# Ledger of designs, part 51: VH-VL binders against q9h9l3

Target 1, 176 residues: q9h9l3
Amino acid sequence: PRKMVAIDCEMVGTGPKGHVSSLARCSIVNYNGDVLYDEYILPPCHIVDYRTRWSGIRKQHMVNATPFKIARGQILKILTGKIVVGHAIHNDFKALQYFHPKSLTRDTSHIPPLNRKADCPENATMSLKHLTKKLLNRDIQVGKSGHSSVEDAQATMELYKLVEVEWEEHLARNPP

## First folded at step 3 (VH-VL)

Design b30 (framework fv_nivolumab)
Fold by OpenDDE, second read of step 4:
Structure b30 (fold): chain C 176 residues (1-176), chain A 124 residues (1-124), chain B 107 residues (1-107)
Amino acid sequence: as target 1 above (176 residues)
Amino acid sequence: QVQLVESGGGVVQPGRSLRLDCKASGFTFSDYGMHWVRQAPGKGLEWVAVISYDGSNKYYADSVKGRFTISRDNSKNTLFLQMNSLRAEDTAVYYCAKEGYYDSSGYLRYFDYWGQGTLVTVSS
Amino acid sequence: EIVLTQSPATLSLSPGERATLSCRASQSVDSYLAWYQQKPGQAPRLLIYDASNRASGIPARFSGSGSGTDFTLTISSLEPEDFAVYYCQQYDNWPLTFGQGTKVEIK
């Protein structure tokens, strides 16, 4: 059986209007929630908007941040060959400028049985915060200090574990 | 610059069907969820439907569920709204709207850009 | 669904005056709240997102504040072009919902 990891990234705004989402932090946890990777990452372009309220990223975090190209290499080394779990994970992969094989990707924002378990519409994309509260009775992403990518990655993994057996069976019958 | 252009509006009788189109330009269309929002004459705004960036997920307001179908063709940068079994209360200007940018938990579903809207009038 | 209630329904002011618009949510939406401006015959325009972030190209006289259930849009000094209808919108939960709007009109 393949090993599973969960990933969560924080992005800042770059470009002329700060509308480009650039990777500024990446956290990866294993199946048990142990942190395998957690680094601040320096975007190649000037940061226009730290988006601190959501990202938790501040200017001080960028002082010794790992350059994007180096960080990307480190992260890809960890992800290669593994089942990668995330929430709205296509955004993370986009920020990483990397696309993991679909057959090895698990997106908790696109798992109808997970929504059903949370008494949510199966066809709606629910937030990680909402699902975590409903299914794990835990509050994440609270306060004004921004998100914790480690916390979010751990929550994502725990959510997936709730539907792992059912969903893996579904995927086996319906390969992407 | 970002542009959204709706078309397909008109006058129809109750029970009839109509399809709206929204052509997008000025951004990577396939990266964003798209929405329809409508506004009855002299009234406020009402969210209608959403389709995910890749078209895999769709969700509707209760008022249109089972009657309306949202879809998209990313190769043509076009959003669609198929409206069946139209009712008088569906009379409204229909706007296509683009989602804002995202955080680590997904898209932030405010609308940073809107089309000019297309008027749909349902009357006997 | 989350109900957003805006107040007042109509705000009559003169150019140069301060405008304060309220939006109250039936339950907490954290900071997932946006404000829009709409002029007659036009599409809505985004003013504020995430409760307090000004959208690109929006003048500094527009500001948003609040979290949870109570939100405020402030126009520090009204310009003639600011007379319009203003809507709040929550994106914390489905379905997405708008307030009923506040009309800012010339006194």
Scores: ipSAE 0.246, ipTM 0.770, lowest interface PAE 2.5, mean pLDDT 92
Fold by ESMFold2-Fast, scan of step 3:
Parts: sequence; structure tokens; C-alpha cells
Structure b30 (fold): chain C 176 residues (1-176), chain A 124 residues (1-124), chain B 107 residues (1-107)
Amino acid sequence: as target 1 above (176 residues)
Amino acid sequence: QVQLVESGGGVVQPGRSLRLDCKASGFTFSDYGMHWVRQAPGKGLEWVAVISYDGSNKYYADSVKGRFTISRDNSKNTLFLQMNSLRAEDTAVYYCAKEGYYDSSGYLRYFDYWGQGTLVTVSS
Amino acid sequence: EIVLTQSPATLSLSPGERATLSCRASQSVDSYLAWYQQKPGQAPRLLIYDASNRASGIPARFSGSGSGTDFTLTISSLEPEDFAVYYCQQYDNWPLTFGQGTKVEIK
């Protein structure tokens, strides 16, 4: 069995009109929810929009933040060879400019049994906040001051654990 | 500038088929889920269908399930709605709409940009 | 499905007056509620998302409030261009649904 981690990243807006999503924080937790990595990350480009309502990132967090290239190297060392769990994880991998093998990737926004347990349509994606409330009876991403990527990564791992046995069996029979 | 331009609307007889296209520009089309929303003449807005960023997940309003098929071609920045077995009650202006900003952990299904709409009239 | 009920159906006011529009959900939608403005012959325009966040380029006279099942859109002082139909939309659960609309018209 491979080791499993959960990841959640926060992005800020760079480029024209802040339309490009650039990595500004990354949190990684192990199977038990213990933090393996949690750093603010300095994008190489000018930040146009902090997206603070969702990211929780403010100008003060960029002081002494780890430069993108260095942070990326650290993060990839943790992810390589492991099963990586995330929610809408495509966005996290794009921000990291990283390709993780599909066979080792688990996206809790695209697991039909998880939606079924939440009494949601199997093929319609639900937010992490919604699934966490319905299945774990826990409120995350509370308030208007931004999200905690640690909290999100921990919730994501707990959600995956609810369907882990049946989903791993499905993947063994239906390899991506 | 973000733009969505619908085409393919027209007058069609009941029971026939029509395909709507929506051409997107000004954003990374392959990063966002896309929706179709319709509005019957003089009536309110009704959500029709959604497709995920990569085309792997699709979901439909009960009124169109089994008759309409949503699809996309990310290489051409184009969203499609194939409408089969059309009925008089499908008469509406059809809008394509872009999902709002995602945070890294979720989906925000408000519509930050809309096309100008294309009219579909189903009449005999 | 979640039903959104908007009231009043029609609101007749003069420029400079305050407009208060209500949207009530048949079950909690948390803060996953957006407001749109639509003028005749035009596509809807996003005003407010996540119940209270003003969309880019939307004037400060527009504000949203509420959570759970009871939501309000307020226009503090109506301008001539604000006479339009307003729709609320929930995105808490599938299918996505809209209210029936409130028409703000000149008295």
C-alpha cells in the first residue's frame, strides 16, 4: 500500500485583471490529519488580487513567504510516489505546475459513492464545505476572512476515508 | 475581456432537433464548468444543464433529461447543447453561462458572465 | 428542489428612493445565494454573490444581506438605470434554481 496525503492550496490572482491563479499557500496532511507542510508561498509575478475572501491571504503573509520555486521543490518531494487526495485537485496541481499520476490521485469532488452518501446526485460536483457539513456534520470555511488550507486538507482526508475501501476496490478493478 | 457568444437558435418544428454553440474567449475555458440557462418569453430564468471543466461530468434539469446533451470542445473554446425531441415548452432564449471563481477546495455555481442568448422557437 | 420565493412581485418607486427586495428559500442555502439584474432584451448581469459580496464593477448602492433562508437585496438610492427585473439564485444544491423575479418599475 502506498502512503496517502491530502493537499489543499490557496491561490491569489496574478496576470491581466488577476485572472491567473498563482500559488500563495499550500498545506499537506498525512492520513491521520497531522500537518506535514504548511507554508505561505510568494508568487514570482505581481499579485493583482489577493482573493482574501477565499484564500485568507493578505499582504502581510507575503513577508518572508517561501519563493515559489523553492516551495514547489519541497512540496513535490512530499507528493512524489504517494496517493494524493484533494478536492477539485486539478486546480492545486495547475497552481503547482505539476503532473501527478492519475492512478495515484483521488479527487473527492469526483467520487460518486461520496456524493451518494451525502444524498447528492452522483455525477454533479459538490463543494468541500457542503460535503463536510452533510457527511461529517462540521462547518468549515466559516466567515468572510478566508479559508484555512490546513482545515480544508484535514476535512478532505476525512471525507476520503468514508469511501476509501470501496473506492480503492473500484480503482483496482477499473484502473485509470 | 470575457465574451460568450451563442449561435444555432431558430425556428424548429416539434419533435425535431437543434444544436446550440457557445464560443468563449477572454479566459482559460478549460478551467471552468459551463452551464446553459433558458428563459421562456416573458418568464423567469430556468437552469438547464452543466458540464465540468474537462467534460467528464454532466448534469441536467429533470425537464430536459434524456432529450438534451451538453458537451464541450476545449481545443476550440466551444460549449454545445444538442437538443432532441423538442417540445413547445422548450421555446426560450438560451444563455450559456460561466461558473464563478473556484477556490482551491470547491465550486461556486453563480454566473459571473453570460452570453447574450440565442432564441429557440418550437412551433408548428 | 429548493424553491426560491421573491417578494414583492412588483415594486413601484421613484428615482432616489430605497428599494428592498426579498428572497426566501424553502430550505437553508447557507450563504450560496446570488442576485442578478436583467433589463429588457439583455442577458442577466451578476450583482451579488455569496449573499453579500458585490461583483466587480457593481456600484456601492447595491448591497446584499442574509443567510440560511432569508435574503435581502437593497438599492440605497435608485438611479434611472436601476429599473429592471431582479432574480435571486441558489447554488447550495442541485438542481440550481432561480426565484421568479421582482420587477422594479418607475412610479
Scores: ipSAE 0.475, ipTM 0.832, lowest interface PAE 3.1, mean pLDDT 91

Design b31 (framework fv_nivolumab)
Fold by OpenDDE, second read of step 4:
Structure b31 (fold): chain C 176 residues (1-176), chain A 124 residues (1-124), chain B 107 residues (1-107)
Amino acid sequence: as target 1 above (176 residues)
Amino acid sequence: QVQLVESGGGVVQPGRSLRLDCKASGFTFSDYGMHWVRQAPGKGLEWVAVISYDGSNKYYADSVKGRFTISRDNSKNTLFLQMNSLRAEDTAVYYCAKEGYYDSSGYLRYFDYWGQGTLVTVSS
Amino acid sequence: EIVLTQSPATLSLSPGERATLSCRASQSVDDYLAWYQQKPGQAPRLLIYDASNRATGIPARFSGSGSGTDFTLTISSLEPEDFAVYYCQQYDNWPLTFGQGTKVEIK
């Protein structure tokens, strides 16, 4: 079986109005929750909005941040050939300007059995925070200081593990 | 500038069908979930339905489930609401609404932009 | 569903006065609460999101506070254009729900 990793990215706002989401941090954990990658990343364009409320990114984090092109190469090397687990992961891939094969992607925001287990509507996208609280009895993303991408990646992996057997069987019968 | 423009409203009899359209511009339409929210005359706001950014997920309020169908065409930046088996209580101004900001853990489902609304009147 | 109860139903004030609007949730919604302003014949306009964050273009006289079940929208000094209906909305859980609204009218 293929190795499995979970990813979570934080974005800042670039462009004239800060509406462009640019990668500013990326965290990758393995199946056991061990951190494989966790770096601050410097966008190629000037940061207009650090979006600290959500991203946790501050100006000082960018001082020695890894340039985007370098970081992207490092991250893609880790992801290649693996099953990649994330929550609303299309946003992460967009920020990375990379799209992982669909057959090797697991998005915990689009797994009906996971929602069912959390007593949520199967076809309604739920937040990582809500699912983590319901299914893992753990609070993440607390406060106003921003998210921890490591914490979020770990929570995402743990959530997926709850439905891994069932979902992998489903995907085997219904390849994307 | 973000713009949402609803159309398709009108007067219909109970049991009939109607389709609403919402044309979006000024943002990357395919990046955001879209919603319908309605407001009966002189009443408050009621959430109706949501469709995910890629159209893969749909969810409805109990009051319209089984009768309404939300859909979208990202190539045309258009949101749709097919309303079947209309009832008098469906009479309302129907707004299309854009989801607000999202973080790495998903979308925050407040509505930062609304259309002007289109009136649907169901009466005998 | 999560029920949001706004109070008062109607608030009669004069320009320049402070307005305080309440929104109470039947269960905790953390800070997943937004406030909207709606004037007659117009669509709602976002004022506050995440309980306390002012939306782009919203004047500083508007502020939001609270978490969990009790939330407050404050207009520090009412301007003539502020007389409208105000709604709170939770986005913590499905279905999304709105309060019944508070009408701020001129005394």
Scores: ipSAE 0.330, ipTM 0.790, lowest interface PAE 2.1, mean pLDDT 93
Fold by ESMFold2-Fast, scan of step 3:
Structure b31 (fold): chain C 176 residues (1-176), chain A 124 residues (1-124), chain B 107 residues (1-107)
Amino acid sequence: as target 1 above (176 residues)
Amino acid sequence: QVQLVESGGGVVQPGRSLRLDCKASGFTFSDYGMHWVRQAPGKGLEWVAVISYDGSNKYYADSVKGRFTISRDNSKNTLFLQMNSLRAEDTAVYYCAKEGYYDSSGYLRYFDYWGQGTLVTVSS
Amino acid sequence: EIVLTQSPATLSLSPGERATLSCRASQSVDDYLAWYQQKPGQAPRLLIYDASNRATGIPARFSGSGSGTDFTLTISSLEPEDFAVYYCQQYDNWPLTFGQGTKVEIK
């Protein structure tokens, strides 16, 4: 079996009125939830909106943050050749300007059995917070000071483990 | 800078079809889920349908399921609502609405921008 | 389906007075609640998201509070342009639902 990691990124707003999402933090955990990577990342463009309510990013976190180009190289070395688990993971890959093979990507917002276990419509995407509360009886993203990408990556891995056997079998029979 | 402009509304007879368009500008359209929300004359707001950023996931209110189809063309920054088998109770102003921005861990389905609406009247 | 009940249905006040609007959910929606303002002939305008966060450009006199099932929108001192219909909306679960609205009208 291939190695598996979970990723969660935080984005800040850049561009006109802060409508462009740029990478500002990335956390990667292994199968057991141990942290492999967790860095604040400095976008190459001016930050217009820190989106602190969700990102947890403040101006002080940008001091000594790893420049995007360097952080991207470090992150891609960890992800390459591994099964990468995430929630709404297309946002993470877009922020990283990276294409990960669909055969090695697992998006917990697009796994019908997971939604079914949570008593949610199979084809509607649910938030990580909702699925974690329903299926793991745990509250994440608590408070108004922003999310912890480490906490989110750990929760995402645990959610995937609930359906891993069933979903890997499904993918083996129905390759993307 | 963000603008959503609906078109395609009008008067149509029961049982007929109508297509609504919503042209988006001022943001990266392909990054956001989009919704249709309607409001019957003198009534409150009712959520109608959602489509994911890439068009792969769609969900509908029970009142329109099987009759309405939401779609999008990201190359044209355009959202569509195909309305079939229209009924008198579908008479409403239809709003195109943009999801709030999201982080990688969630989807924020409050509506930070709305179009001005297009009126659909289903009558004989 | 999560039902949102707004009260009062109509609030008759004068400019300068405080307005307090209630939204109650039939089950917990955590902090996934937004407030909108709508004037006649216009589209709704986002005021508050995630229960208490003020949207860009919204004056400081608007504030949101609450979590779980009980939410409040407060307008600390009504301006003439604040007389409108206000809607709450939950986005905790599908389908997305709105309250029936509270009309804030001039006394």
Scores: ipSAE 0.426, ipTM 0.800, lowest interface PAE 3.4, mean pLDDT 90

Design b32 (framework fv_nivolumab)
Fold by ESMFold2-Fast, scan of step 3:
Structure b32 (fold): chain C 176 residues (1-176), chain A 124 residues (1-124), chain B 107 residues (1-107)
Amino acid sequence: as target 1 above (176 residues)
Amino acid sequence: QVQLVESGGGVVQPGRSLRLDCKASGFTFSDYGMHWVRQAPGKGLEWVAVISYDGSNKYYADSVKGRFTISRDNSKNTLFLQMNSLRAEDTAVYYCAKEGYYDSSGYLRYFDYWGQGTLVTVSS
Amino acid sequence: EIVLTQSPATLSLSPGERATLSCRASQSVDYYLAWYQQKPGQAPRLLIYDASNRATGIPARFSGSGSGTDFTLTISSLEPEDFAVYYCQQYDNWPLTFGQGTKVEIK
């Protein structure tokens, strides 16, 4: 069986007026929620906006952070050939400057059965925080210190496991 | 720089249809969810509809469900709103709005850029 | 749906004075709240997102605070160009909703 991991990244603002989202932290967990990777990552461009309220990234985290090129190599080695679960995962792949095959990608923000279980419209994308509260009765991303990408990756894997059988059957009948 | 340019507004009679277009430039259009927000004369802002970055998910305010259809063409950097069965209460300036920066935690549905607005007047 | 109530409906102040605008949510929106400024005939302009983060290019005199159900937008010293209507918006839950607006006008 193909191995499955969940990923969550934190981004900071770089480029003109902080418009560009650049990778600053990445967490990867296995099927059981064990951490496989969790590193602060130094963007190659000057950080204009730490977005600390969401990212949890502060200047001190950048002092000994892994340079982007090295971190990217490490992360891609973990993701390649695996089913990768994420929430709004397009953003993570964009920050990694990486293309992951659609057939091996699972985005919990775009799984209609998951929204149905949460008593939400199937065609409305919902935040990770909302789905986790509705389906797992847990509050994540709480407080003023920013998000934990480990917590987010773990919650994402647990959410996917709620619909895994149904969704994998759907994908087998309707390949992406 | 980011620009959103709307077109298609005008005067239309109740029960008729109208289509609004919004042309985007200065950002990677296919990476962001897009919204329509309207404002009736002398009133506040009302959210109307959203479409996901790839067009696979769409959601509407209850006041327009079944009458309005949001769509996009990522190859042309264009957002659309097809408005059917128009009513007097649909009279408003319609704004095209871009979602904020988003990260892996999900979409950030504040609007960092807005179009200039296009006026739709539904009258007999 | 989450209802946002802004108060006061109108603030009549002079240039140089401090403006304090309130936005109260019918249920918790955590910190998923934005503030916009709108001048007559213009589109809204983003001022604050995530309750307290200033948008790019927004002057330091604008600040936001609060979490949960109670939020405040403060303009430390009003400039002539700040006389406008201000809207709060929540993005914690569907449908997205706006407050009814607070008009900041010259005395």
Scores: ipSAE 0.216, ipTM 0.737, lowest interface PAE 4.6, mean pLDDT 89

Design b33 (framework fv_nivolumab)
Fold by ESMFold2-Fast, scan of step 3:
Structure b33 (fold): chain C 176 residues (1-176), chain A 124 residues (1-124), chain B 107 residues (1-107)
Amino acid sequence: as target 1 above (176 residues)
Amino acid sequence: QVQLVESGGGVVQPGRSLRLDCKASGFTFSDYGMHWVRQAPGKGLEWVAVISYDGSNKYYADSVKGRFTISRDNSKNTLFLQMNSLRAEDTAVYYCAKEGYYDSSGYLRYFDYWGQGTLVTVSS
Amino acid sequence: EIVLTQSPATLSLSPGERATLSCRASQSVDSWLAWYQQKPGQAPRLLIYDASNRATGIPARFSGSGSGTDFTLTISSLEPEDFAVYYCQQYDNWPLTFGQGTKVEIK
């Protein structure tokens, strides 16, 4: 029996003109929505653009933030061997410089039954904010002070739970 | 600076084919969904097609479904639109457009950057 | 398909005047609506996203408001460079759709 967690990361801009996305916060929740991990993370490269409107990250959050290498080790210990749920989760794994097996990955942006419940075409995708509003009648990512990765991870887990039984059955019959 | 540069437009006879290319630079192309939007001369904007960041999901406007194919090559930062069985009503400037994205949730379906467009004229 | 209807079709105004542009959706699009400006021979330029958020580099005279089916773009005091065609776009559901446009022209 594999355990299931949901993850959401926030990224800041590094590199030329801030065009590179670097991990600056990570939140992980369990099946019930309890927080297992939530830390600000210091990128190894100079931050050019905090992207605060979306990331919620400001200079003060980087003071005593966990260095990337240490945070990555902690996060991977939590994710390894578990079913990991996320929305557009490839971006999270890319920021973590991590490969998670497809058989243990659940991306709520790529689950046809979830789109069907939201009255969206099965092969088109919608943002986490949109799906959460349509299916859970809840507004997330509200205001201009940035997103909460805890809130996003919790919403992602709740969305997955709406289709969990049928999607796990589908995956068992059609392994990725 | 983010740039999207379209090419491949031109004059073509009805029933023929054209391929449009869109070369992207200044952002991580493989992280974003990409779209084609067209505009007939003197008319408004019409959404044509979308492709997901990894190329696994594609969706089309009913007017082009079965005739147009969207694809991408992330190793070359290039988006494509293969247009088959062209009709006079396909005459338009075709724009390459990038989805907005600001966190790992992605999939913002407004267009923060557009190419300059490439004109396709289907001459009858 | 969600139909967006913009009104008026044409606004004839002078520099310094306020422009108010309407976009109405055939069904609720919540707040998933964007506004674009297009000048002749140019690609559209994003002005507003999520109904009321100003895009990077867009002057404060541009503001968006509304939710559900009724949306407004306001230009508080027209500058010469603001005379253009404006489009709304919804991203609540597929297919993505645009309004037919409102032309803001010099009197």
Scores: ipSAE 0.311, ipTM 0.761, lowest interface PAE 4.5, mean pLDDT 90

Design b34 (framework fv_nivolumab)
Fold by ESMFold2-Fast, scan of step 3:
Structure b34 (fold): chain C 176 residues (1-176), chain A 124 residues (1-124), chain B 107 residues (1-107)
Amino acid sequence: as target 1 above (176 residues)
Amino acid sequence: QVQLVESGGGVVQPGRSLRLDCKASGFTFSDYGMHWVRQAPGKGLEWVAVISYDGSNKYYADSVKGRFTISRDNSKNTLFLQMNSLRAEDTAVYYCAKEGYYDSSGYLRYFDYWGQGTLVTVSS
Amino acid sequence: EIVLTQSPATLSLSPGERATLSCRASQSVDSYLAWYQQKPGQAPRLLIYDASNRATGIPARFSGSGSGTDFTLTISSLEPEDFAVYYCQQYDDWPLTFGQGTKVEIK
């Protein structure tokens, strides 16, 4: 069996009016939820909008943050060849400027059986917070201080494990 | 600058079809979910449909389910709404609307940018 | 579906006065609530998202508060350009829904 990890990234706004999403933190956990990687990452461009309400990133976190090029190398070394689980994971891969094979990618925002278990429309994408509350009876992303990418990655892995057998069988029958 | 431009509105008879287009510019269109929201003359806003960033997921308001089809062409930065079996109550200004940026935790479905709207009048 | 009820339907005030607009949800929407401004013949404009966060370029006189089922939009001192219709919108559950609107008009 291939090794499986879950990833969650936090992004800040760079570029004109903060419209560009740039990587500012990345957390990776293993199948059991143990942290394999968790670092603040310094974008190569000036941060216009910290988006702190969601990202949890503040100016203090950037002082000793790992430069983007170095962090990217470390992260890709962990992800390569593994099944990578995420929620709205395209956004994370874009921020990493990375292509991960579709056959090894699992996006918990696009798994119809998961929505079905949560009593949600199969064709609507649901937030991680909503799915975690419905299926795990746990509140994540609580308060005004921003999200914990470690908490989000752990929740994402646990959500995937609820449908893992069914979804892996589906993918074996219907290769991407 | 971010810009959304709707087109395709007009006057149609009940039971006919019409297609609306929305051309996007000034942001990476393929990164965001897109919505259609309508407003009947003199009334409030009503959400109509959503399509995910890659087109794989679509969802509709009950009032249009089975009659309207949302689609997108990311290579052309264009959002579409195919409206079939039109009824008088579908008469409205139709806006395309962009989702807020999605963070690590998924989709934030407030609308940070809206098009100018295109008027659809279903006349009997 | 989640029903949003805005009150008052119409608020008649003079420039310089404080406007307080209410939005009540039929069930909890946590903090997943946005506010929009719409002027005649124009598209809606985002003012507030996640109940209390001002959108980029929105003046400090606009503020949002509340969580769960009871939300408020406050305009601390009305400017002439603020006379418009205001809508709240929830994005906690499907279908997405809007309030019926509050019209802020010149007295």
Scores: ipSAE 0.186, ipTM 0.738, lowest interface PAE 4.7, mean pLDDT 90

Design b35 (framework fv_nivolumab)
Fold by ESMFold2-Fast, scan of step 3:
Structure b35 (fold): chain C 176 residues (1-176), chain A 124 residues (1-124), chain B 107 residues (1-107)
Amino acid sequence: as target 1 above (176 residues)
Amino acid sequence: QVQLVESGGGVVQPGRSLRLDCKASGFTFSDYGMHWVRQAPGKGLEWVAVISYDGSNKYYADSVKGRFTISRDNSKNTLFLQMNSLRAEDTAVYYCAKEGYYDSSGYLRYFDYWGQGTLVTVSS
Amino acid sequence: EIVLTQSPATLSLSPGERATLSCRASQSVDSYLAWYQQKPGQAPRLLIYDASNRATGIPARFSGSGSGTDFTLTISSLEPEDFAVYYCQQYDNYPLTFGQGTKVEIK
């Protein structure tokens, strides 16, 4: 009976040479793919590298963006107590400075049955774009102007649904 | 400054073992997948192994599967390659390599930084 | 496994000339294709990733193009320091694979 959401975050580079990943956008969708949250977020640190090719973030998006502390509070209210689905989701949680219980976390980059359905090695980490193309026959992250975190969160939820029954049974037998 | 420094290479007899270390600095090591890539003298590049950011996923080239073990210690910013049952054809310079920038959805397994390499020679 | 075929094996040119290097994949790799430069005794250096994006510090004379199975690395006007071996690499699926290299040498 726990509610399920999917999350995808966009990060920009802060710190020395832009090597620190700081939250700059977050999208959350419900089980059916409806958007629950989608905001640009202003990091508390100076942005060194917008990483626009992946993030889609530009300087203009930071004007009137929601400050990190406020956005974090809003996001955590949505995530708390829910099953949260993501792809390489540890990066999102790190950017949010948040710990989500392992028992309520589903990472589509670490689900062997999902890779098996995509004709990929079970123990390899495959990209969201690759899995979405192979299993949903849909192209995401198209072009060179950056990714849509809404599109990524929606694709992630749909991928999880393909293995939900099998994976939930596995987790019930092998609790993390 | 991102740096990757390999060590542990040397000359060994066939059938013996070696462990390679790769010390990382200048980035958050625990956020990135890491790879080993090798190059035999005068030959091209060959991918060897990968380990995920947390060490939970590992994958190997068929040529080394069952003989080599990749591991990492995130508290020490160090990547390892344990090489067992070494063969003459394992003779190569071994590079550790860092995955490119990515957000939560985009694993980019191109290598934006490489170590200097460490030579492993398997010879009688 | 996905096989990458680079052509030509050797390209003999003079400084100032345009170099065009090809990489063909045995099956589609979408845009998951990188190019590296390697000089004798050195580690490979990333030039291009995602088929067409220049890596940090790479001069504008280097450009990449292509998608699917056919990819090209172009050096618009060769400088003396550009004479090296160039490798393409796909990261669409495991095992990760490299082409066998194109050597760009002085004529």
Scores: ipSAE 0.250, ipTM 0.760, lowest interface PAE 4.5, mean pLDDT 90

